# VH-VL binders against Protein ImuA (imuA), part 8

Target 1, 244 residues: Protein ImuA (imuA), of Caulobacter vibrioides (b8h429)
Amino acid sequence: MEAGTRTPTPVLSFGEPSIDGCFPGGGLPLGGWHEVTGAGLEDETGAAPAAFVTQLIRGLTDRKGGAVVWVARRADLFAPGLLGLGFPAARLIQVRARDEAETLSLLEDALSTQGVAAAVAEAEAPDLTAGRRLQLACEKRGGFGVVLHRRPYGGRAGGKPRLVSGSASFSRWRIAPAPSGPPPDDIGLGPPRWRVELERCRGGRPGGWILQAQEAGHGPHPFRLVSQLADHDVAAAEAGRRFG

## First folded at step 20 (VH-VL; from u5 with heavy chain Q105H)

Design o5
Fold by OpenDDE, fold request of step 22:
Structure o5 (fold): chain C 244 residues (1-244), chain A 122 residues (1-122), chain B 111 residues (1-111)
Amino acid sequence: as target 1 above (244 residues)
Amino acid sequence: EVQLVQSGAEVKKPGESLKISCKGSGYSFTRYWIGWVRQMPGKGLEWMGIIYPGDSDTRYSPSFQGQVTISADKSISTAYLQWSSLKASDTAMYYCAREAYDFWHSYYFDSWGQGTLVTVSS
Amino acid sequence: QSVLTQPPSVSGAPGQRVTISCTGSSSNIGSGYDVHWYQQLPGTAPKLLIYGNSNRPSGVPDRFSGSKSGTSASLAITGLQSEDEADYYCQSYDSSLSGYVFGGGTKLTVL
């Protein structure tokens, strides 16, 4: 099958040079698919990574009309939490998949469908072939896709998805929760924060940051940079994954 | 220059089958969706469906689903619209059009064929 | 019957400004889907006039402009010329119909 982009791949800027500079195009490529995984137990529950993805997609949907398709095998999406981030619930289409194969198939279909601004699928680990198919699907309409890696129920604690080396994804992220800052009104918890690691970027370089969710209407970008992780912190995390 | 050239006018009787064509040139045919649009005499434009010639992925308007078949032959950069059994109500001008987009905007048709007039009468 | 509503006809004298409205709903324009405009001269195929609410493709004069607000869009033509006499169609996407939708079309007559 032949596929290709009609125009140069657009990017979503984080509004932070330290992040955007990791990408050859000066931002997150939008004409392809990306991988997001959780750190530790988050690779099963997916709460923090899902929230991160939601916030990322909000940044996109604030600028682009269309539906967001979310494919999942589990009905455990924390909708109230996602709505709390200002996600446009009215634009969210949740699709239930029976198995991994259907999940990926539905994602491919969504990416190729009219009126879809972004598509997300909760999957275990697409293989190289599946990854290529996803990329081709993205290229049909210049779509934006995210594979949120989630371990199946009953998986070994601390287990990691079998990530495919040399996948067709544009980037791979690892997300962990981070302590929130004080709320602006001193009531409750502040906006969510994440420890964000860009593990792989096609044609780019890895990086790590503490990011905070930017509230809707408070800026053009979905995240605010809290701090940049030191290289040794990123290296330590990688080492931990290697020997863990 | 992007061009879509459609087959000539057709005069048919009810019950007959018909297949009209749209040939693309001046661009990578397999990388752009081709849509079909109906325009009944003196009426407006109606989107019928769309096909991606690269893999023949086809999407139909609900109102035209099952009524027509859209196909493509990428080897000759040609898209097709066909009826198994024509009705008098199928009398219309049919346009093929190339779908384009800007990522930050929804999709539009940037190039159109000259149209194929289909007349179905007893 | 058309998902997007346009006035059936508008008219103006040469040099005048005319506006064509395109009214949608929450399932199309109101959902953030962009509006595109096409010009169809008598006896010819439609031609893209405006894409992405307000963008002009190459070759389209700046006399033509588009805008979108809420559930509606508008095409404005300034300095009306005789060659502008044509049918104009707005187009968007409707989520409830899972497909592209057109307005009913507006016949512009230059007096």
Scores: ipSAE 0.779, ipTM 0.887, lowest interface PAE 0.8, mean pLDDT 91
Fold by ESMFold2, look of step 20:
Structure o5 (fold): chain C 244 residues (1-244), chain A 122 residues (1-122), chain B 111 residues (1-111)
Amino acid sequence: as target 1 above (244 residues)
Amino acid sequence: EVQLVQSGAEVKKPGESLKISCKGSGYSFTRYWIGWVRQMPGKGLEWMGIIYPGDSDTRYSPSFQGQVTISADKSISTAYLQWSSLKASDTAMYYCAREAYDFWHSYYFDSWGQGTLVTVSS
Amino acid sequence: QSVLTQPPSVSGAPGQRVTISCTGSSSNIGSGYDVHWYQQLPGTAPKLLIYGNSNRPSGVPDRFSGSKSGTSASLAITGLQSEDEADYYCQSYDSSLSGYVFGGGTKLTVL
């Protein structure tokens, strides 16, 4: 009976109760896809969301073999610049797509392909149908996917993109840079930090934090908690009331 | 109990077609990849390809691309391996195997069929 | 010849320890892909013995153990028994070949 039944959805722990407690499973759900957006002007924050995603995926690649596929329409972010966070270059496959439809199709293909541990696409929010296809692709192999939302240069003024009810994504994150931490030695710049907001997650609650990069081999998790943001700074949302 | 039951041994002549089967039971057939593995007499194991029966997504080893057809009929929980024109060098034992669903440890086969011996001779 | 290299044969006396090596390259084990092991008793189908480098499925005795380091893996069998006489295959994934790869197999003889 147990041999015929799939195991429960695994999670990636942040190692911090205030973060992990936002998720019903006690950590970031794997075997699905997530949305990550930048905050502020893309020119100022464009690298921070990508670096956060890179650091998050290092938590997987430290434990699981396979390539990371990164799909983009433009070369605004340069993946080698992200390697300073300890991400191995030999595992990165960069793909340039012609348009939004090809970007999402390449993400879907990568998530269902053997030899791929995780896939990232720089795209706008998928519609309900595309999101369901991404989830099915993840379910074929237990893939981990990220749609990194990229606004055009100059961006639209004002608020956030409207989130669709019933999205197939497991979580949505909003990322901004934060002042760097103290150097680990007596010289140089300190490790990078991010202002991290969990805007919505399935069956869980939102949260916000300042997180710092943890170098490979310096601890059990890719991030260290610097501080937790006050509830005023993080909009309360009913993340689990509606599911697609 | 998870079981993969393959069709019986076949004796064929070169040039004939053949389709062998692998019926899965005791699990959700459409949610697991099924692979085919060849073992020539006295030789080791060779991966031929895999299929996801839920949508018929099929992937082939480069060594077997264009040499065989892998398919599935999800309504009867059965995967197939097919040749359009057999060669004497196709004489081998053929196994189907279910790929485990395991997020952290990937690309292994946790259940195997009993094998189908295919003999191709004049 | 095989992408993953195993010794063609190994032998040991009952009660002793034997190891079977599996040597890969930077495009498979060296890229962090797991190593899995299968036992094939004479005249039977392969059976999963070790998955994810070191994990035993239910029903596999703890005298079977696996490990991985660098581009190589090893299967160890302690307390060797006559019924352990079989062919043993390692298996991984290779990114250059875009495919599942097996070792050439090791015949274990119990003296």
Scores: ipSAE 0.600, ipTM 0.804, lowest interface PAE 2.1, mean pLDDT 84
Fold by ESMFold2, fold request of step 22:
Structure o5 (fold): chain C 244 residues (1-244), chain A 122 residues (1-122), chain B 111 residues (1-111)
Amino acid sequence: as target 1 above (244 residues)
Amino acid sequence: EVQLVQSGAEVKKPGESLKISCKGSGYSFTRYWIGWVRQMPGKGLEWMGIIYPGDSDTRYSPSFQGQVTISADKSISTAYLQWSSLKASDTAMYYCAREAYDFWHSYYFDSWGQGTLVTVSS
Amino acid sequence: QSVLTQPPSVSGAPGQRVTISCTGSSSNIGSGYDVHWYQQLPGTAPKLLIYGNSNRPSGVPDRFSGSKSGTSASLAITGLQSEDEADYYCQSYDSSLSGYVFGGGTKLTVL
């Protein structure tokens, strides 16, 4: 916490003890950057990791004004397709970058820019120096950053190992699609679902779940828990509950 | 205790240069944005720009871009507002203010300097 | 639009309630940006009164309250006291100007 204050670090709560209990602060911390990777080859996971990220960020933008900056190297359907899921177009700023260095520089700039609530960049993997710069940019305004791991021309998104002990990112997630839920009105496809793995978080515990999208206005949290993939998270969830 | 202490009143002639200061204390000076706000005589508040002293990242209101320079010296916890050539229309009260570090409720100033009156008359 | 509009003045008797409006546009309050309020007593610097639409900093009495609806915000002062006589400014962020914007200010006179 900052000097001269003892206030709690702000978090984005999932509203589920088995998830929130994985984090030392009882939720996904703000004022830092996070990593999201597809669990397999890009042609196997499709848009599921990007859709997870946009749903996560809707949890912020439902409560906070500001733009979301999305930096990509490819002009494909990741961001435009996600606007079809109801993400407000007026709040999205898409930026196309020519290479990895420019992608990370644009992410850093966006996180430092006033009026920006969150920023996402499709990148391979920041090195330690780039990750440190991203963390400093997040700290300037308490911003929220996501690196969505993606190779510029496809391939495995869960590529080379990162130096997790020296990483400036707070958390790393692996995402795959899951069969959608039943439609509420028995017509069409139900809400999107994901198989979600929290591989690591700073000072916390890993976990795994099947999560379903929660539409805006149907609750304060971006996801609803469908099932939990591991039993060990119960002890962490009890420790992570906020006491009154 | 968070304090922002500004330099004293200035009386200048048109065409002269001026640099006024704002010294922050009681907090981590390099970890908060500092803004400058103008109040012309009998008028309201106008945002001029902000600086992050940790790396000197500086952003200006379009109305003031190119009209003033905002800077900081983090070694002495001081932010500055300066003009290379004053105009009579620069006569105003100038405040520095610290932006709060608050993710959920952003873009407000939680601490203000006492103000520096600048008078430019021929 | 792009500038927050406040009435130039309001007045009330001691003990009464007054409200001060702050009307924005789709590029500021209408884009979901918060509204903050400052009190400027005569001859003094502005002081934060309300942040994040409705939150009071430590030391601000609960007779000051704020709200936001649509593209507008409101500051309410109940139990009006002579020391409340001041200028009041609303403030937000405007995406079209890429900057912080203040209302024109409202002079509160206690009769």
Scores: ipSAE 0.543, ipTM 0.787, lowest interface PAE 2.4, mean pLDDT 84

Design o5
Fold by OpenDDE, fold request of step 22:
Structure o5 (fold): chain C 244 residues (1-244), chain A 122 residues (1-122), chain B 111 residues (1-111)
Amino acid sequence: as target 1 above (244 residues)
Amino acid sequence: EVQLVQSGAEVKKPGESLKISCKGSGYSFTRYWIGWVRQMPGKGLEWMGIIYPGDSDTRYSPSFQGQVTISADKSISTAYLQWSSLKASDTAMYYCAREAYDFWHSYYFDSWGQGTLVTVSS
Amino acid sequence: QSVLTQPPSVSGAPGQRVTISCTGSSSNIGSGYDVHWYQQLPGTAPKLLIYGNSNRPSGVPDRFSGSKSGTSASLAITGLQSEDEADYYCQSYDSSLSGYVFGGGTKLTVL
């Protein structure tokens, strides 16, 4: 890519230096696609990672108009609880895919389509070729894409899905649920919390945090930092995944 | 400097085929979408479709789907708009335009060709 | 007929302020899609005037401004000059049509 032909890649700031500082551009790059996977059983259920992605996209859609395309083979997400995060349901286009190939194809199409603010696909294991295609799709319009890795039901718990080559996606995240704090001001369930690990960042560095969902209108950023994970905790988790 | 140069005016009869061109220069032709916009005499602008020359990904307005064909030859930085069989109602000015964007805004056309006048009459 | 509605004509004297409205619906402007404006001088191709609701490209004077609210957008021209006599078009995206849409255009006459 010739540097002189396009504006710098925009970023989505988390509003936290410890997170934003992991990215060379000072935030999550928006002119590309990212990988999100769950930890443990979340590789199958995808609830926590999906909620995280939803919250992330909400932060984006608060500032950018357009449709959000969500491609999936399953219809088990976007429960009322997920929409309770303030996801722009009226802007959501849910697309059902028949298989993995169609899922990725639809994601590519969405990323290349005008009027789309963000595109998400639940995919099992995009290969290098698929990753390259996604990158090209993003380059067409500077699109923002997320591949949410999901295993079929009955898969091996704790296993790692096939990941796209690190040369394709801008970042890779691993998401696990975290205990929510008591809601002092809310009668219902407190805002969700996640154990968030940035495993890979193109040109950046990894990191780990406990993040809480920020309610719409309660701040400029979609997440609130609860705590930063110690390096040894992140390393231990990674080791467990490698040898467990 | 970004430039889009279109082919010259055309005078045709109904039933004839036509292919008009739009040549881009001053930028990476394969990295920007090129749209076509129709303007009938004394009327407004109508988006017809758009093509990504890098891979010839083409999107049409529903109103123009099947009515025209948009194509591109990236080797010569040229986009095309063509009709298999012209109608009198196709008489109009046709503009090509480069699609631009920043991430936080919807896409717009930042550069336009000078237009190609197509006259279809018996 | 146009998806976005503009007044067919507006007029003003030199130095005055004029406003051109662009009214959409829930499937375009109301869905959060940005509005862009183009100026078409007589006998010329359209030129980008405003992008992203309120941004001016290089070379566009600050006399031109854009805004968007709800399902409508507006182009304001202050200090009207004779050279501003042109057709003005708003443009957005319509989700129901899956495509870009233009307003019907507004002819601005400088009296």
Scores: ipSAE 0.788, ipTM 0.895, lowest interface PAE 0.8, mean pLDDT 91
Fold by OpenDDE, look of step 20:
Structure o5 (fold): chain C 244 residues (1-244), chain A 122 residues (1-122), chain B 111 residues (1-111)
Amino acid sequence: as target 1 above (244 residues)
Amino acid sequence: EVQLVQSGAEVKKPGESLKISCKGSGYSFTRYWIGWVRQMPGKGLEWMGIIYPGDSDTRYSPSFQGQVTISADKSISTAYLQWSSLKASDTAMYYCAREAYDFWHSYYFDSWGQGTLVTVSS
Amino acid sequence: QSVLTQPPSVSGAPGQRVTISCTGSSSNIGSGYDVHWYQQLPGTAPKLLIYGNSNRPSGVPDRFSGSKSGTSASLAITGLQSEDEADYYCQSYDSSLSGYVFGGGTKLTVL
């Protein structure tokens, strides 16, 4: 790639030093793409990871205008759930893809399109070439891309997605649901919580947390830190993934 | 300093073809989108389309889709706007403009060429 | 007909404050897309005046300011000077048209 005269890449801050400190720039870099996976059964259903991504994207769209493009082979995105998180559904453009190749192609196109604030694609496992193309697409407009890893229909049981290794994506996350706390003024369930593991960060370090969704208007950041996972738990999980 | 220098004024007849140019300097030409904007005499600005010289990704306004062709030669840092067959209604000032790289704002044009006047008359 | 609506002309005396409105819709300004402003002096190319609703590029004096609310934006010029006589255009993005859109332009006359 040619050396450009671009300004430094801005970041999306979590507003938590323990999280932001994992990133060399103090937050999730824009102008790049990120990977999100589900833990256990969430690798198939993708509900918790999708909700996490939605909340993350909301953090971005609260600051940046434009459409959010969501590319998927499955038409199972729960729009009411997104609204529940305070996401402006009117800004969401859902695109149905026929296969993996089209999914990634549509993601690249979305990232290169003016008027798009963020783009998300549900894919199995982009290879290094696809990852490179996604990065180039992000660099065209400083886009924010997310690949949400999901098992395809009819996939072999127990198959693990072949995650992009190396420097293809800026970060890789593993998301699991976590028990919600009680709301302060209600008898129902509080805002959703996630077990969040940052497995890889380019130029940074891994980490793990329990995060809660921050309601719109209650702060500038999309998440609230509930607790930090023990280092040994994060390390053990990583080790298990390497040998599993 | 970022500069966009456009080719000179053109006087053409209806039916003729035309290709005008916009040469960029002072920045990485392949890493910024270049847009074309039409301004008819005494009228406002109209966005026509845009190209990314790095890979020639091109997007058109629906109103200009199929009416013009936008291209680029990155080896000489030049973008082009061309017509296969000019009409009298194509008489206008044409500007090239660099799309600004902004992570947080909707995109805008931060640098403009001096414009190329195209006159089409019988 | 321009997608963004501007008054065709505004006028003011030197030293006065003038405002130029830019009215859009739910498919452009109302969708959260930013508004940018350009100044076009007579016989010259447009120049970026305001970007991102209210930001001034280097070299633009602080007597120029922009704002956005709802489906509309506004350019304010304080301490009007003779050199401010020009055409002013607002610009945004329209999702329904899948493209950049400009206002019809406003001719500012300094009396």
Scores: ipSAE 0.686, ipTM 0.855, lowest interface PAE 1.0, mean pLDDT 90
Fold by ESMFold2, fold request of step 22:
Structure o5 (fold): chain C 244 residues (1-244), chain A 122 residues (1-122), chain B 111 residues (1-111)
Amino acid sequence: as target 1 above (244 residues)
Amino acid sequence: EVQLVQSGAEVKKPGESLKISCKGSGYSFTRYWIGWVRQMPGKGLEWMGIIYPGDSDTRYSPSFQGQVTISADKSISTAYLQWSSLKASDTAMYYCAREAYDFWHSYYFDSWGQGTLVTVSS
Amino acid sequence: QSVLTQPPSVSGAPGQRVTISCTGSSSNIGSGYDVHWYQQLPGTAPKLLIYGNSNRPSGVPDRFSGSKSGTSASLAITGLQSEDEADYYCQSYDSSLSGYVFGGGTKLTVL
């Protein structure tokens, strides 16, 4: 490496060794892009993955100024959830794309643009070439990107999530809702929870957990660990195909 | 040692073209944004635009869009600022500056060139 | 046009404390963008003095400090010295202009 090298890739710690230990850097890498999908058909669990992504990004934006760009092809069904996690309207830029190519192009541009702290695109899946362009865009400015896998408008019935391991992304996550925790006074609902599977991370190992949303102002971590899932539960979720 | 070395002072007439340079050394030139900043005589600093030399991705201040051209030649680690037709009001000091790569604290210039004085007079 | 406002000048005696204000708006400092500070000694290029609101680069004395609150930022200089006489610029990013913005500059005079 030449003199005047750039700083190492920063990480976001989850504050839990069983999670952070999955990553070679000891936490979620922030200078690149990640993939998030639902545990089953996207229309069955689409809200839970988006809420998880929103909570994850809050862990970043609590400490870093800048806009959050959210690209989708449908009317923005998730804006109330993002605003409910403490993002002021001035920080959120919602962009409607016409097709998959434009979605990925807008994500790439947002990640290259000064003033953008994080960018999310609701997309099917980038191919390897598109994924490399996304990583290069992140590297220009140390950006943070997420591809939230969704069924496109007019997409084929029964579309399948990405199952292959070859990717330019730093990690791939599979998300389902989990039952909320006990209410503090036995009335109402507890904080939201997710079944969270790390299917793959670059240079690391998979894992699975039940995570709970951490309220704003309760420290730097967006989630609390409720429980760790057994390894065979994680391996079964990693397959992502129907059992015959 | 990170260095940005700019081309020498220029004396020009209105209507002439001009291209000034900024050569980077001591770091990976293609992996950092380079910005250009104008300082008119007795005035403050004004951002003109920025380029990523690795792929020539270029962004301009609205005040300078269409007024100047920012470019780079990565094979010789050099960024450029160019006018097609100078005006007397272009008389100023012009600095190049490297944007720091810093994930948590963004959008600042950690190294500056020495400046190029451009004088445009009839 | 500059959207960050600084006083045109400030002054202080050697050994005193001075502050330089930088006032922005909801499209820059108010959107959570960092404020950075540069010192420009007479006849020289600007030099990074403070980055990320309050961080000092290597070689900058700890008598220089920065802070940010709301839509404003401040540079403080304690133990004022004759060599501190310079122009000082704040800088941030503005989302409405999609660009880097500098304050108008403050001339510090050491009496």
Scores: ipSAE 0.430, ipTM 0.761, lowest interface PAE 3.2, mean pLDDT 84

